# VH-VL binders against q09722r188to347, part 1

No score or structure here was measured in a lab: all are predicted.

Target 1, 160 residues: q09722r188to347
Amino acid sequence: DDEQSFAFLLEAVKMDNSTADEAVRELVQRAVNSPKYFFFDDIVTLPPVQQLEQSTLQLLGILSGGMTDDYVSWVAENHAHCQHQKFDEDAIARKMKLLTIASLATQAPNNTLSYGDVAKSLKIDENEVELWIIDVIRAGLVEGRMSQLTKTLSIHRSSY
Below, numbering starts at 1 at the first letter of every chain, in headers, positions and changes, except where a header shows other numbers; antibody chains are not in Kabat numbers.
F is the ipSAE of ESMFold2-Fast. E and O are both the ipSAE of ESMFold2, at different seeds. Each is the mean of both directions, binder to target and target to binder. V2 is 0.75 times the mean of E and O plus 0.25 times the DockQ between their complexes.
[cut] marks letters that were taken out.

## First folded at step 1 (VH-VL; framework fv_necitumumab)

Design n01
Fold by ESMFold2-Fast, scan of step 1:
Structure n01 (fold): chain C 160 residues (1-160), chain A 118 residues (1-118), chain B 107 residues (1-107)
Amino acid sequence: as target 1 above (160 residues)
Amino acid sequence: QVQLQESGPGLVKPSQTLSLTCTVSGGSISSGDYYWSWIRQPPGKGLEWIGYIYYSGSTDYNPSLKSRVTMSVDTSKNQFSLKVNSVTAADTAVYYCARGYSYGFDYWGQGTLVTVSS
Amino acid sequence: EIVMTQSPATLSLSPGERATLSCRASQSVSSYLAWYQQKPGQAPRLLIYDASNRATGIPARFSGSGSGTDFTLTISSLEPEDFAVYYCQQRSNWPLTFGGGTKAEIK
């Protein structure tokens, strides 16, 4: 029922450019903290959202097209802002790793993404890559098959 | 619902190889969403993760056991297996197979006791 | 490997009482922590994943909280079937590691 509540709030903000600041901030907080919401292009372009503080707009920009490194740099300067806005820094960090893999998969030459490239982008050990690939597949962001022999992910579908 | 069932000898002699098979029903192991693991529990003690296998054949093992452990998957039989070489009394435990995903282990077999004794 | 430490080792309570179980990680596991319940002779059952989300079919009296290195499992009002051993588990890094367990027993 939180999902239904979120959908109604999104429609209210989307259809009414004069929506109260409080409702807009609640929409952003819910989207940012949700383990299920990944498509921030729907939110970042809304006129009421564009009226928010620059720090929040920077975060939404990172969520709509950035990489994990962009978030790491942003959060280092915005811990107080996250606290005031009730943004879950750890939830966002996880979301950014999944979005980074989805982005890499979408741009992968010949629909093939190497474990080495994922490890470099996420700054993790190559032996941890399969766990994150399983997570991104489970999230519905990528569909594909891993191969230990070639240390690659063969991409069948990518949503980003 | 998904069900997992362990099978294999309940008694293994020291220095021999412990071999177990997990049969999966109600779901396919040929899925990119899951990794399939073995977890053991010595009598009266806690849980120890042994390793996982992915449907592609990719594996990762607990470093404490890596030199003695091999896992394999047979997608045509919907099974995955565990071999532990050179067993000792310290390998006596209940062995569980389990389905893992990013959130944890959501389905477990009932467990099978393997005793290492002469 | 990340070491998971659970406390207390044993918790003696009566039905209807609140139970609070602690789990500490030797380094940050973010929110990548699960809780399991195990009854004698049975396999573990997933209760909580990602620190605070209840698994399907798990009663509302079970709740999880925490992030980083310190986590708590709370049972708001113990039912007779809740007397069991509880394990926490991190999935932040390989190898996956479990805590030593907390046994909830009847007074």
Scores: ipSAE 0.000, ipTM 0.550, lowest interface PAE 13.1, mean pLDDT 86

Design n02
Fold by ESMFold2-Fast, scan of step 1:
Order: C-alpha cells, then structure tokens, then sequence
Structure n02 (fold): chain C 160 residues (1-160), chain A 120 residues (1-120), chain B 107 residues (1-107)
C-alpha cells in the first residue's frame, strides 16, 4: 500500500546518504501531500534532503514548526515551484491548519486552548473551530477534551 | 520580509519609566499566528525575555519583572510598545523587539536593538 | 521556571574544526528548543527551531539534535563567520528562558 511504500522509501533514504535525487524528491513530495504525514523532523534533517533547493527546504521548515500564515506567505511566492514539484497546495494548507492547532496546544498555558484563540490563528469563524479540533484529534496530533460550556480544549498530550 | 525597528530614549533616570516602541514593516501585527515580544540583554550578559503581546491586547510578562512591565499594541500603526516602571541601573540593557509564534514560541525576526542606559 | 544550562562557556577552535555545543534543560522541554547566533553589535539570528529544523537561509553545516533535556548544536566545519556567541532557548513552558551562551572563539 501507499503508506507502506512511503515507509520503505523513508527507510531507504535514512540508510543511504547517497540516495539519488529523484528518490529524495519523491519522498518529500509524498510527505508534504499526504493527509496522514505530520512528522517532518523525520525527513528535514536527512543529509540528502538538506541538498534540495532552498524553496523546498523553506517549505519543510514551515511544516516542521511554522504556522498557517507562514505557509500562506510562502505559497504566494512559490506557486510555480509547487506546480513543478507536484506539491498539492490545498492539501498542504489543510495540514498547516492542523499543525498550527497542534503547535498552539503544545504551548498553551495551563494546557488549555480557547476556541477564540484557535479561530484567530486559523482566521476562521469560531463556529468552525470544533470541526478542526475533531480533525486534529483524529489525526493523532492532539489528545484532549473539548468543552462547549467553556469553549475550550483541555490538552492531555500534543505532538508534532 | 518582515522587519522590526526599536525606537525610544537611550537614557533614563533612576525611578523613571523606560518607554520603547517597535515598528513592524513587511508584515501585519494583526496576524493571528504571532505574538510580539521584548527581550533585553545587559552589556556583556545573556538574553532575558520580558514579555509578549497578542494583537488583541493579551499579554504575559516574565514574573521576575514583578509587575513593573506594561506592553501595548497599536494595530493601526503596526506598532507595539514596552514600558518599564521604576527603573534602576539593573535595567541598563540593549532592548530588542522580536516576533514569536503564538503562545511561547521561538523568535524568528528581531529588531536591531536599542541601548537604554539608566543613570543620573 | 525552566533553567537552561549551556556548556562549555567558551569553545576555542580553528577554522575547519567541528564544534559541538551543549544545552541542558532543568526539566523536559520536548523538542521545543531553538538556537540563536549573535555576532558582536548585532541582534541574535535564529539558526534552529524544533530542536533540529534549520531556519531559512541557514547553511547545512549547522545541525541540531536532542529532545527532552539534552540538546546539541553542531557546526560540522567552522567558517570564519561562525565565531560568535550561541544561545539556546526553550519555548515549551512559560516563561521562555535562554541559556547563558557559549562563545566560539578563534584558537
């Protein structure tokens, strides 16, 4: 399957610092486009990946610790690069919203994140926040409990 | 590219209020993904985080500064400001403004810094 | 607050040598650790965030590793412009705290 073949490709690149440029680019393209892959620290530090062009390294940096606005700014200057690399701009935008929530959760004081703060960070209406929180929990990025009474997410675990 | 620039008096007398402003260009202070921070560095010493502000006006301050600190934001001017009350010689430092990611992140853009000396 | 301890305080090395800088947190900060470079008279410059992700424009010779309480910044082969003070910073817990710095100086 796709996920299994991706895992094999990732291991191949990890085991061989001389991996061909084509295989490295395929790894990156599949990782950024995957709705299920979020752990870019696993690939960004790999020596063959570090030899890629600056535009791709900037995107991987954003996926490794940036926020949605960082991606919005980057993609505005890199539409042609996305087209040439077969990067799915909409898939990445969705992924960035999930990663933004995970990042907010990791840094939230008292392990509590308000719906209002999520709405502001994602630039969405507060009534859409619950659906995004459900998605981030389903993705395994955050473990927590939503409270409609207090309009908050109580965080038990968060990961990038 | 986002740029930050500090401005304010370089000399403040003991017991008075230190006031600095940071002007942001190349990006909006009203961006929801970012907080805006002040960090200081006494001559020859390390870095100390002072506080951050969100464009809504929400702030958190380093407890070590014991309520002497107030930050404010003016989104119409794309600026945020720092006030430190009742200054002493210990407040002599280079003051930097910086952009940080929402809720306690790293600082990706810094101003050039402005030296504030507290002396009579 | 979380105390960040950097070692050594000073590294005396020659261009072309490998530099290894350590940063230890008094309690776990996960991977929420950044590294900065500061040259005399300049503002700090972000090098690494998320313990291991290079910031935009940072040369490949800089790499970060570690998680939890023990972190390392490595410069694989020192260039003349790399002689500077390096600071680590945790952003896992409020308030944010910096290490005391490591000065890389020419031997």
Amino acid sequence: as target 1 above (160 residues)
Amino acid sequence: QVQLQESGPGLVKPSQTLSLTCTVSGGSISSGGYYWSWIRQPPGKGLEWIGYIYYSGSTDYNPSLKSRVTMSVDTSKNQFSLKVNSVTAADTAVYYCARDRYYGSYFDYWGQGTLVTVSS
Amino acid sequence: EIVMTQSPATLSLSPGERATLSCRASQSVSSNLAWYQQKPGQAPRLLIYGASTRATGIPARFSGSGSGTDFTLTISSLEPEDFAVYYCQQYNNWPYTFGGGTKAEIK
Scores: ipSAE 0.000, ipTM 0.462, lowest interface PAE 17.0, mean pLDDT 85

